# VHH binders against Asparagine synthetase domain-containing protein YML096W, part 26

Target 1, 314 residues: Asparagine synthetase domain-containing protein YML096W, of Saccharomyces cerevisiae (q04489r210to523)
Amino acid sequence: YEVTSEIDLNFTSLSEVSKNLYAVLRDSVKKRVESIHPRHIENSPIAVLFSGGIDCSVIVALICEVLQENDYKCGKPVIELLNVSFENPRTGLFPSDTPDRKLSINSAKTLQNLYPNVDIKLVEVDVPYDEYLKWKPFVINLMYPKQTEMDLSIAIAFFFASRGRGFLTSLNGERTPYQRHGIVLFSGLGADELYGGYHKFANKPPHELVEELTRQINNIYDRNLNRDDKVIAHNGVEVRYPFLDEYVIKLSTAEIPINFKVNKLILRKVASQYLKLDGISSEPKRAIQFGAKSAKMTKDGNKHGTDLLKENRN
Key: E = the ipSAE of ESMFold2; O = the ipSAE of OpenDDE; V2 = 0.75 times the mean of E and O plus 0.25 times the DockQ between their complexes.

## First folded at step 8 (VHH)

Design za15 (framework vhh_brivekimig_d4)
Fold by ESMFold2-Fast, scan of step 8:
Structure za15 (fold): chain B 314 residues (1-314), chain A 125 residues (1-125)
Amino acid sequence: as target 1 above (314 residues)
Amino acid sequence: EVQLVESGGGVVQPGGSLRLSCAASGFTFSSYGMSWVRQAPGKGPEWVSSIKGSGGYTLYADSVKGRFTISRDNSKNTLYLQMNSLRPEDTALYYCARDLGYDYEESWGLPFDYSSQGTLVTVSS
């Protein structure tokens, strides 16, 4: 795959491209929902890795559209939004105070209001620091050959999110324990690489941005997918990646002007125009380890993301 | 409503100078990096220059480095491009563009969040 360097400053193609993107994304989600064994859909919810951001919210909305094409006799179909937050003793933050938790609460309410015929459950996965310490060695083993502190902070967030032990919070603030039942998990992986979501892209001139996004999408298996799939699959979950559909990638790389990828403009346009997700936060994209606060958990706060884990130092 | 209104385009002889302006409204101007992009007749768009929201850092395309200067006046919500030693090859429609809509210092020098309708610069003789 190569990312186009075309620029459309008059936005003349924006509406056409956003319509085409909506269509291929919806088809991608539909293929992945319909490939779930019918017994599993009717008896088990669909789970989604959920930060409240635009990537996962678009996926949830598309799942809701696909599910609403079917008449479920056992009541409303259920979607489990798995939102992970860590107690971070370095920063003094509790799970309720993380940026991803606050965004997820608001985005889940928006989705629940838009899709009253789907039972959308926000599962608040809170990770106490002692629980993090308990499972840290196990996750380090699972994520091999990845060996950096940054890889650990991402892997452990996905591990706890996919494990899915958390709480449902009612309108009056009462919290009820909840365990994930869905055996199929949808992930927004690929959206940042296709539509320019990471802060590291912000310092690159346009021609270097094209080269960087091209490298990211072509290397996604080794950099992200292999690590994340191993960690998530260990919890008995089959993961689905709608953004990594061949037709989605081909359209996104070949037909979307590079300026439509800044701040995920094209994806925000799809969300607002076709999915009525107006009001989803315009806050900058955060990698899961920063939004969930799983990064730099220890007193070794001076470690950088590329630093090797202590157990592997020579 | 975000608005970007350009002025300063026109006809000039080779070796001459022009100053483009872009008046911005509808957003907190100082919080955004800004860019200039041009499109020559029969060619695709070319990024020209970018400036950080604070004005403290600038970038230039190799084709204009040393001849063009990007600047901003945050008190007037205005972006400028001072173009010196103009060449026939600089003939293009010039666009003012708002960069990525983040409050972070590193959110400059990118492709565009919003852009203007453009202003024509013709360098002829």
Scores: ipSAE 0.000, ipTM 0.181, lowest interface PAE 15.3, mean pLDDT 76

Design za16 (framework vhh_brivekimig_d4)
Fold by ESMFold2-Fast, scan of step 8:
Structure za16 (fold): chain B 314 residues (1-314), chain A 124 residues (1-124)
Amino acid sequence: as target 1 above (314 residues)
Amino acid sequence: EVQLVESGGGVVQPGGSLRLSCAASGFTFSSYGMSWVRQAPGKGPEWVSSISGSGGYTLYADSVKGRFTISRDNSKNTLYLQMNSLRPEDTALYYCAKDFSYGTESLYGLPDYSSQGTLVTVSS
């Protein structure tokens, strides 16, 4: 794939391209929802890896639009938003204090208000530090051959999120234990690579952004998919990647002017114009390990993301 | 059971036109992107054109851009390829393909289903 270096200063073009992106994203989500066995949709929820950010929120909204096209005799269809948060003794934060948890609560409320005919459940997956220590060696084994601290912090966040053991919080603040029932899990993987979502891209000149996004999308299998598939699949779920649809990738790389990707402009335009998600935070998405606080769990917080793990994998 | 049945191929002189059709069954047609792929004698498969499930987006290989038009009729579960200004280089077996695989998807995979194809020969 080559990311186009085209620059377009016509704001009418932005709206037209946004409409095309909305159409191919919706088609991408639709075929992935409709490939789930009909009996499973009626009896089992659809799960989504959820940080409350724009990438996963766009996916949730599109799933809701698709589900609303069908008449379900078993009541409202259910979507489980799996939000993971870690107790981090280095920072002194509780799971309820993480940036992703706070954003997820607000974004889930926005989605629930927009789609009252879908039962959207925010599953708060809290990971105590002792649970992290217990499962750390197991996750290190699952993610082999990946062996860096950064790979571990991401893998362990996905492991606990996909495991799906958490709580539902009612309007009066009461927390009830909940276990994921959905066997199909949707992920926002690919959006950062296609639309410039990493923090370091926020203020890059367009020509530098072309080179970096081209590198990211061509390396996504080696950097992300191989690791993520291993840890998520272990918990018995099938993962869907709507942003990695062939039409989405081809449109996003070949046809979307590079300046429409600064600060995820094109994705934000789709979200605000077609999905009414303009209330969701516009700050650049944090990588899951930073928003959930799974990175640097020990008092030795100075380890770099590329440092090799020193744990024995036996 | 997914079934794709191509038709419309034939022999045509350079500069001529042909319209290919693909009748689809066994899946919700409007939910899947569709593609045309061709294979010339002695060569590997070459992607020709794709269309999204809604028909809202189309893509073309550089070799056919401006000459071929992909379209679909979701009410009839049928995919079309209108081929104009045909060249000897367009001689190939043309396949209709469904783009989606059930389960975890591959970023670099070829379309997940194709059929027997329809032969297009451009010669004098």
Scores: ipSAE 0.000, ipTM 0.268, lowest interface PAE 14.8, mean pLDDT 75

Design za17 (framework vhh_brivekimig_d4; at its last look DockQ between E and O 0.07; V2 from the best seeds 0.00; counts 0 for: pae O 11.5 > 2, unsure alone 60.9 < 65, SAP .704 > .668, placed apart)
Fold by ESMFold2-Fast, scan of step 8:
Structure za17 (fold): chain B 314 residues (1-314), chain A 125 residues (1-125)
Amino acid sequence: as target 1 above (314 residues)
Amino acid sequence: EVQLVESGGGVVQPGGSLRLSCAASGFTFSKYGMSWVRQAPGKGPEWVSSIRGSGGYTLYADSVKGRFTISRDNSKNTLYLQMNSLRPEDTALYYCAKDFGYDSESTWGLPFDYSSQGTLVTVSS
């Protein structure tokens, strides 16, 4: 994949390219939803890895649009938004205090209001510290050959999110236990690599941004997919990556001007103009280990993200 | 209402120099990044250079890097483009543009509408 260095300063072009991206993303989501056996959709929900950010919210909205094209005889189709948050004794944070939990609650409400014909459930996956300790060695084995502290913090977050054991919170604050039923899980992986998103890219000259995004998208299989797929698949779910669709990647790398990727401008335009996600489109993306607070869980919080795991060497 | 008035263009020989100015009003100038954009006859707009609100960071298109210098005087609400070693391919209408965000955001290349007249730079023979 080669990211284009083209710059387009026409505001009208932004709207036109946004329309094309919307169409291609919708087709990507549609073929992944339609590959799920109809009986599974009627009897099992669709699950989504959910931080409340723009990447996953765009996917949820597109799933809702696709589901609304079909008449399901067994009531409203169900989408399970899996939001993971960790008790972190080093920082004193509870799951309710994480940035992703707070954002997810607000974004879920926005989506529920926009799509009343879909039963959107926010599943709050709270991970107590003792559960983290219990499963840590198991996840270390699953993620091999990845061996860094940063890989663990990401893998453990995906492990618990995909396990999907959490709570539903009612409007009056009452919490009821809930277990994920969906066997297909959608992930927003690929959006940061295709459209930029980290603050460090905001100040890069055009040629450096082109080089960095080119590197990220070409390395995504080795750096992210191999680890994430192994960890998530262990919990018996099939993961779908709409942003990694061949047509989405080709359009995004070859045909979307590089300046439309500053602060994910093109994706925010799709979200606000075509999906009515105006309130969500301004929120920045965070890596899952930072938003869910799964990084540096032990009292040895001085370990660097690149440090090798001791347990993996034994 | 945002108002931007470009000036300083003219006819110049290859290798010559020109200094463009943009007088800004209708917004808090120091809080916004500014850019220079040019449009040659029969071609689409091309981003030239950007500068943060504080003046602390500048960016240039590869085609002008080392030849052009962008600067600003926030006390005068004025943006400048010093153009040296001009080439025939620099011939264009030059526009200044205000960023959609504050200077804490990247200011280069954001798409925009420019309704000002621009200032014509002609580099001939």
Scores: ipSAE 0.080, ipTM 0.503, lowest interface PAE 4.8, mean pLDDT 80
Fold by OpenDDE, look of step 9:
Structure za17 (fold): chain B 314 residues (1-314), chain A 125 residues (1-125)
Amino acid sequence: as target 1 above (314 residues)
Amino acid sequence: EVQLVESGGGVVQPGGSLRLSCAASGFTFSKYGMSWVRQAPGKGPEWVSSIRGSGGYTLYADSVKGRFTISRDNSKNTLYLQMNSLRPEDTALYYCAKDFGYDSESTWGLPFDYSSQGTLVTVSS
């Protein structure tokens, strides 16, 4: 795929382009939802790897729309939002207290309110410190040949999220243990690569952004999917990627002006204009490590995400 | 390079006490949370305790709460674990662990590194 270098400085095409993107995304999601056996949809919920961010929220909204169109006779369809959060011994934060979890709660509420005819369940996957340490070596081995700290942070989040062992919180604040039932998981992967979601891209000139996004989307299989699919598949689930639909990618790369791909502007436009996700669409970009980050601290570490893991612990 | 060296392990009778130490180097010790983890034979690693960089906040596993005390001396780059009322089930290799670095802002507050050596604590009659 080749990312267009077209610039629309006046944003005259924003409305039309957003419309087209919405349409192709909807179709992508529809295709992936409807390919699930109907009985399975009725009897087993769809799950979404859910960070609370714009990417996965858009996916959830689109799934809801598709489900509403299918007029299920057997009650409310269920969507499980799988949100992972880790205990942070350094800060004393519990998984439930992390910014990521809070965001997911807010986003889930927004989605629940928008789609009352869908049973949207936020599955709070809390990862205790012990569990992290216990599974860390296993995940390291599983994600091979990926071997950076960044890879581990992402992989282990996906591992626990996709495992789907967590809690449901009632309106009254009561928490009950819950195990994911959905075996088809949806991921928002691709949105950052398609629409410039990474912070490091924000200040790049257009020509550099074009090159970078072209590289990102064309390397997504090697960089992301190999790691993520392997880790998620271990838990006996299938993961689907609506943003990586061929039509979505084609439209996104070739027909969306490059300046619309700064900080996911175009996706935010779609979210606000067509999905009524105004509150979520205005939220700033969060860490790319899907629930792996509990909070932000000063950049004073001696290790980088790109650092290799110690061999003795693999 | 991050270096963590544990010491203080040994054989002790049930009800006895030990004090473990971890000498840290290769990073600004005071800026990182530190943890103790242990691994019993045939079992996976188990988190024991954590302390913030400033030393003002501590956490303990339920299994050791009230018996173990984690502390640190930042002037000496040393982490401590005072273990009292030791039980046979406390028998394990004990490791000190450093929290993940924050430079990449990828992971915050998760243990990223711990010693490969450990110190052996054996609680037996």
Scores: ipSAE 0.009, ipTM 0.250, lowest interface PAE 11.5, mean pLDDT 84
Fold by ESMFold2, look of step 9:
Structure za17 (fold): chain B 314 residues (1-314), chain A 125 residues (1-125)
Amino acid sequence: as target 1 above (314 residues)
Amino acid sequence: EVQLVESGGGVVQPGGSLRLSCAASGFTFSKYGMSWVRQAPGKGPEWVSSIRGSGGYTLYADSVKGRFTISRDNSKNTLYLQMNSLRPEDTALYYCAKDFGYDSESTWGLPFDYSSQGTLVTVSS
């Protein structure tokens, strides 16, 4: 794959590009849900690696839309959101107090309110430091020889999520032990590589960003997927990656201007415009967007009193 | 190896202000959320505040909301805590901590062993 160097400084194509991405991504999720045997869907949950961020939230919303197209005989369909949180032994910060857990709780509530006919369960997979130490050598051996600190951290999170030992927390704060039942696990992996999700990408000039994203997406199988598949297969689950669908990658690399791939701008627009995930998708201000518009007007030397609201109304 | 060095603590009267800093090294700072945790003498640790790698999302404990402000400067690999309207019950040893993330603003981080002394804040009447 080769990432386009096209730049759309005025964001004139943003609406059409976001519509096209939504359609292709929806189709990717749909075929990955529909390929699950109906008995698995009706009698057991679909699982999702869930951090409460935009990538996984978009995946959950799209799964819910696909599930609502079907009637099920045994009550509501179930989605298990697997949120992994690690104890920090130096500060005494418990897994339940981490910012990722707090974000996951809020994002899960948003999704539950949007899809009341799907039973969305937030499974809080708490990992005590002692248990992390116990299983760390085992996971390292599963991923040998590709052992980097980044690879290890991701593989360990996948290991504990795929084991699925955690808790459900009721509205009144009561916790109930829970074991994951889903055998198909959806992952938002690929979105950072396609849409510039790492903050380091925001500081690259466009030509360097094009080169880096091209390298990342072409190498993702050797670096990320081989590692994760080995670890997750040990726990008897099958992982699906909607962002790594052939048609999603082709559209994302070839047809989305490079400046829409900073801080996942294009994915955040899909989330807000088509999935009603405004509370998850946006910051109060978009500094990069303001900077690009301001720089263009200053370079041209004319100003027509352009309002931010006018530029962002549609 | 990850290193976190806190500074900026001291003795202040009730109602006063302090700004804590945490210098980070040994990891890509902008990829991870960061937190402040405090421990008063003879008590267990208490989470104070968190900020995501982007700096866009902040969370506060109810006991400090409206008085404390967490921030970060990713170009300097530094985390801050601006503490205003200090009360005697804010007296504690303050630690910064590297958090976990799976999504776009950070990557998953693991619990790790690290040496940290914290910075002492004493609010005395």
Scores: ipSAE 0.000, ipTM 0.285, lowest interface PAE 11.0, mean pLDDT 74
ESMFold2 (binder alone), look of step 9: mean pLDDT 76; pTM 0.775

Design za18 (framework vhh_brivekimig_d4)
Fold by ESMFold2-Fast, scan of step 8:
Structure za18 (fold): chain B 314 residues (1-314), chain A 127 residues (1-127)
Amino acid sequence: as target 1 above (314 residues)
Amino acid sequence: EVQLVESGGGVVQPGGSLRLSCAASGFTFSSYGMSWVRQAPGKGPEWVSSISGSGGYTLYADSVKGRFTISRDNSKNTLYLQMNSLRPEDTALYYCARDFSYGYEESQYSGLSFDYSSQGTLVTVSS
């Protein structure tokens, strides 16, 4: 794929391109929901990797729109929003204190209010530090050949999120244990690469941004997808990637002006104008390892994202 | 009005150290992530480092990892950058930046992802 260098400084095409993106994203989600055996949808929830941010919230809203087209005899279809949060001894923070947990609670309430005919469950996946230490060697083994501390931070967050052991919190504050039942998991992977979500894109002039996004999307299998598939698949879950749909990629690379990708402007426009996610569409992007607090877990760790892991196992 | 006032810049020899400070006012400091951004002579802005609102999580550009340390004191509304093992290529005007605060407007997404309003502090590394 080759990302277009087109610039629309007056934003004259923004609304039209947003409408087109909404249409192809909805079709991408519909295709992936409809590929799930009907018995599974009626008897098993659909799971979503959920930070409360714009990428996953757009996916949830689109799943809800698709599910509402069908009449389910087993009651409301269920969506499990898997939100991971880590106890971090370096900061003294508990899972309830992480930015992703707070955002996820608010975003889940917004989605529940918009889609009352879908049973949206926020599964709060809390990871105690001793549990993190117990599973760290196993995750290092799963993510091979990826070997950096940054890869481990991301992989461990995906491992615990996809494992899906957490809690449901009731309106009166009572927390009950909950285990993921859905065998199909939707991921927002690809949105950062298509729509400019990483911090390293923030200071790039348009010509450099074109080169960087082209590199990122063409390398996504080797950099992200291969790692994430290994970690998530070992929890017995089949992953769906709506942003990596061929038509979504083609529209996103060929027809969206490069300046509409700064801080995911185009995706935020879709969210606010077509999905009524105006409150969510204004939230700053965070990488999962920072929002979930899985980075820099040790008190004496002077680790950097590109540093090689001490233990490398296959 | 967001006000960010940097200090601590100067001239230092290669291998030397400097500590930059940024005094913040006009917003709830602990509620925002903060960043350091630099602009070398004749070049565009380059992101250097970021720190979360709580101070618990930090990010570094590959060019400064292991040499620079970002920190903050929320009780003093102050951001710091400890720079060690300085190199001639670190010569730049250094700005502290507040991470972008969103309201939904098209113009808010057309520039850098940082909302900064600062004079910068000059760091010159020369022998």
Scores: ipSAE 0.000, ipTM 0.139, lowest interface PAE 17.7, mean pLDDT 74

Design za19 (framework vhh_brivekimig_d4)
Fold by ESMFold2-Fast, scan of step 8:
Structure za19 (fold): chain B 314 residues (1-314), chain A 127 residues (1-127)
Amino acid sequence: as target 1 above (314 residues)
Amino acid sequence: EVQLVESGGGVVQPGGSLRLSCAASGFTFSSYGMSWVRQAPGKGPEWVSSIRGSGGYTLYADSVKGRFTISRDNSKNTLYLQMNSLRPEDTALYYCAKDFTYDYGESLYGDIPFDYSSQGTLVTVSS
């Protein structure tokens, strides 16, 4: 694929391009929902890898729109939002305190309010640091060792999310154990590569942004899919990638002006204009790697977090 | 297990130059962004510079922009920081740090522990 270098400084095409993107994204989601075997749809909810951010929230909203096209007199269809949160001993963060968990709680409430005829379950998958350390070597062994571009953080999040062991928190604050029932898992992967997900790209010259996004989207199958398929298959789920649909990629690379990808403008416009995700579409971008660096560097003394674990055992 | 070993620090006069190196092992070096962070005596840590796994994008703190250059050699698993026009306020322990993510910049699924050297390398700009 070749990312277009076209620029629309007057935003004349924004409305039409947003409409077209909404249409192909909705078709992409519909196609993937409707290809689920009928036996599985009737007896299993749909699961979604969920951070509360715009990418996965757009997918959830589109799934809800598709599900609402059918008359489910036997009860509300169920969507399981699998939110993975890791304990970080270096920063003192518990899974309940992470930015992703807090954002996911708020985004799930917004989505449930927008789609009252769908039963949206936020499954809080908490990963203690000792559990992370226990499974890290196993997940590394599941990855393809010849692909140097594999990201352990994504692979391990997919591993724990696809296991789907977590908690539901009721309106009164009670937490009950919950196990994922959905065997089809939707992921927001591809949105960052198509729509310029990293805020720092906003300040790069257009030609550099075109080159980088072209590189990222053409490498996504080599970088991500082989690893992700293997990790997810281990837990018996099928993953669906609506953003990696052929028609979504073709429209996104060939017909969306490069300046509409600054801070995911085009995707936020679709979310606001067509999906009523105004609160979510206006959420500031989270730079997790920089926020985590600042939090981890602001620590007690000059001790590494790993060193503190040895003292706790004495 | 991530291992990061910094070197190249020392004592230098104001206006002088130093080149810091970080030898990385225990992970696929080219798959992760890398950063330099520093901590001056009695102060909190300050992010200095970052470079993506591919080397295609670099970022700098305003306090060092135009004076410092971050680079990497993926064939040698080594990160560099070229420091020019050094000032007394650049005096600090400098730490090499591994990022969480590839080139799209963020994990979608939360905060994985960040790996960095606990020792650092000391840079002293004599006043």
Scores: ipSAE 0.000, ipTM 0.126, lowest interface PAE 16.6, mean pLDDT 73

Design za20 (framework vhh_brivekimig_d4)
Fold by ESMFold2-Fast, scan of step 8:
Parts: structure tokens; C-alpha cells; sequence
Structure za20 (fold): chain B 314 residues (1-314), chain A 127 residues (1-127)
């Protein structure tokens, strides 16, 4: 894949390109929803890895649009939003206090209000520190040959999210245990690599940004997809990646001007203009391991994200 | 809904000064970085300057450093560009643009991410 270096200051073009991106993203989601066995889609929920951010919220809204095209005799179709949150004894944060949990509650409410004909369930996956410690060695083995602290913090968040053991919280604050039923998970993976979700690119010249985004999208399988797919698939689910659709990648790399990509401008425009996700589209980006507070959880450690895990150094 | 209206362009002699304004509406102005970009006749677009949502961080193209000053008044939803020591090569149509940035209040911003602008305001520097 080769990312275009073209710059477009015709601001009418932003709306036109956003419309085209909306269309190909919707088609990407549609064919992935429709590839689910009819028995499963009619009787089982669709699950989404959910931080409340723009990437996954766009996917949820598009799934809702697709599901509304079907006439379900068994009642409303169900979407399970799997939101993982960690107890962090180093920071004193409870799962209810993480940025992703707070954002997810608000974003889920927005989506529920927009799509009343879909039963959208926010599954609050709380991970106690003892559970984290118990499963950490197992996840390290699952993610092999990935060996960094960064890889672990992301992998363990996906592991617990994809297990889908959590709670539903009612309007009066009462929490009821819930277990994921959906066997298909949708992930927002690819959006940061396609649309420039990384802060470090904010002041880069266009040619440097082009090179870096090209590198990221071509390396996505090795850096992210391979790790995440292994961890998620272990829990008996199939993952769908709408942003990694061949037509989405082609449009995003060849036809979206480079200046529309930084901080996911083009994706935020799709969200606000075509999906009515205005409040969500203005939220700052957070990587799952930072928003869920799975990064740097040990009191003993001041770990750099690229540091090798001690088990692999010793 | 989002509207940006530039003003303040005109004709000035080399060495002169102009102040451009951009009136913004339809969004929470203080939460977004803002940028000025220009396009000279027969040339491609050139980013000029950016300012963070809080006004605490500014960035300038090398061609205008020391001559131009970007500022904003969040109470009036207005972006400014003070242009001093103008040169013939500053002749261009100037656009303001909303910029999506991490840390809307204090962080770095991207001069290459633009959203919504009007038709721009023309600045002509001639003797």
C-alpha cells in the first residue's frame, strides 16, 4: 500500500471524500455482518470491542444501520459492547474510574438513543488486579513471539474484553452479571493506521507523515493484527475488521488527501456528518491499553512500552 | 453548521502590515486548534501557522517566523493573524481552518489537518 502525499485545501472536498468513505465503510460492515450465519445473527448478538471512542462507535452505528435492514421475528437484534476496565492499585483507580469506562457509558447512551430498534448492551468488563495477575502468564504465552510491555498491555485488555464476562448497569445503578453470547466480534483496528490517530505526527511535514502512515498500514498484521487475533480467537470468537477491508484501505490510502488524515479528521467528519456522533467525534484519541488502564499496572515498575518483559529477558 | 468567515485582506506595500480575522461558529471554538493556510497565484497551498485551542501553543512556517503572529480570542470565537514586514511573496488567498488536535487545551497540534473554511481573504503585497 502506498499513502498519497496530495494536499487538498478545497474544503468542499472534505465533505465529498467523507461521503465516499462513509459509503465504503458501510459496505465493509454490511458484508461482514451478512457473512455471519443467518441462524447466528437471528438468535445471537454481535459483539464489538468498545472503548467509546470514534473508531468503534462508527462501527457500532454502521452495524445498527445494517441490522435495521432486516425484519427480525425474535425481537430486536442485540449488540454487545464489550468495554474492559482494570483495577489499578498503582494509580488507585477502580474500573468505574477509567477514561474508557466513562466515555463508553456516554457513547453507548448516544448510540442507544440514535438506534432504539437495536438492543445495545454495554457490557462492563471489570478486571480485578488479582485476575490480571492470574492470567498474565497465560496471555504472555498466547501472544508469543511478541515480547514487549506494550504488547502485553494491549493483549491482556483484548483477552478480558473478548472473554466478555461483565455486568449490565440499569438506570437506577443496579448491576447484573452478564456473559457475552455473540460469537463474532467487530474491532476498530486499522483506523489509527489509516487516518493518523497518533499524536507524534501532529507537527510532522506531509512527506514524513506519508512515509509513517504507509509503514504502519503495511505492518499492521505483524504489529497489531497477529497479536490481537491470536488472543481474541482463543476465547472462541471470530473477529471482523471493517477498516481492513480492501476497498476501505484502497480509498483511504489512494484517495484521501494527507491533510484530512491527521488525528482522524476524515473519520471524525464521517462520524459527525453521516452518523450523528458529534459528541463522540470530538473526543481525544486514547489507545485501548491507556484508556482501560492496563498499561503500567505494577507498583514495582516504571516500564517503557517497548521494554522487554522480564520473563523473556531472564 | 460549522462556519468560518475570513476578513482583513487587502492591498499593502512591501514592509506594510495587515491583520486577518476569522469568525468561527457552529462548534466549541476553544476545544479546537486553528490554522492559517495560504495559496499564492500559480502555486500549491502552503500552511502558514497554527494555534492550540487554549492559545498556549503556536507554530509557524519558516517563511513567516518572526513576521507573523497567530492569536485567538476564545470569548469572541475569533482567530487572528497579524502580518508584519509583508513581502511580495506573501501575496496569496488566506484561509482559516479548524484543526483536530490531541489535548485541545495544552497539547501539540497538526498543521496538516484542516476542516471547513470559507472562500478565503485576498492579500496583495505590491509596490
Amino acid sequence: as target 1 above (314 residues)
Amino acid sequence: EVQLVESGGGVVQPGGSLRLSCAASGFTFSKYGMSWVRQAPGKGPEWVSSISGSGGYTLYADSVKGRFTISRDNSKNTLYLQMNSLRPEDTALYYCARDFSFGYEESLYSPTSFDYSSQGTLVTVSS
Scores: ipSAE 0.000, ipTM 0.220, lowest interface PAE 14.6, mean pLDDT 74

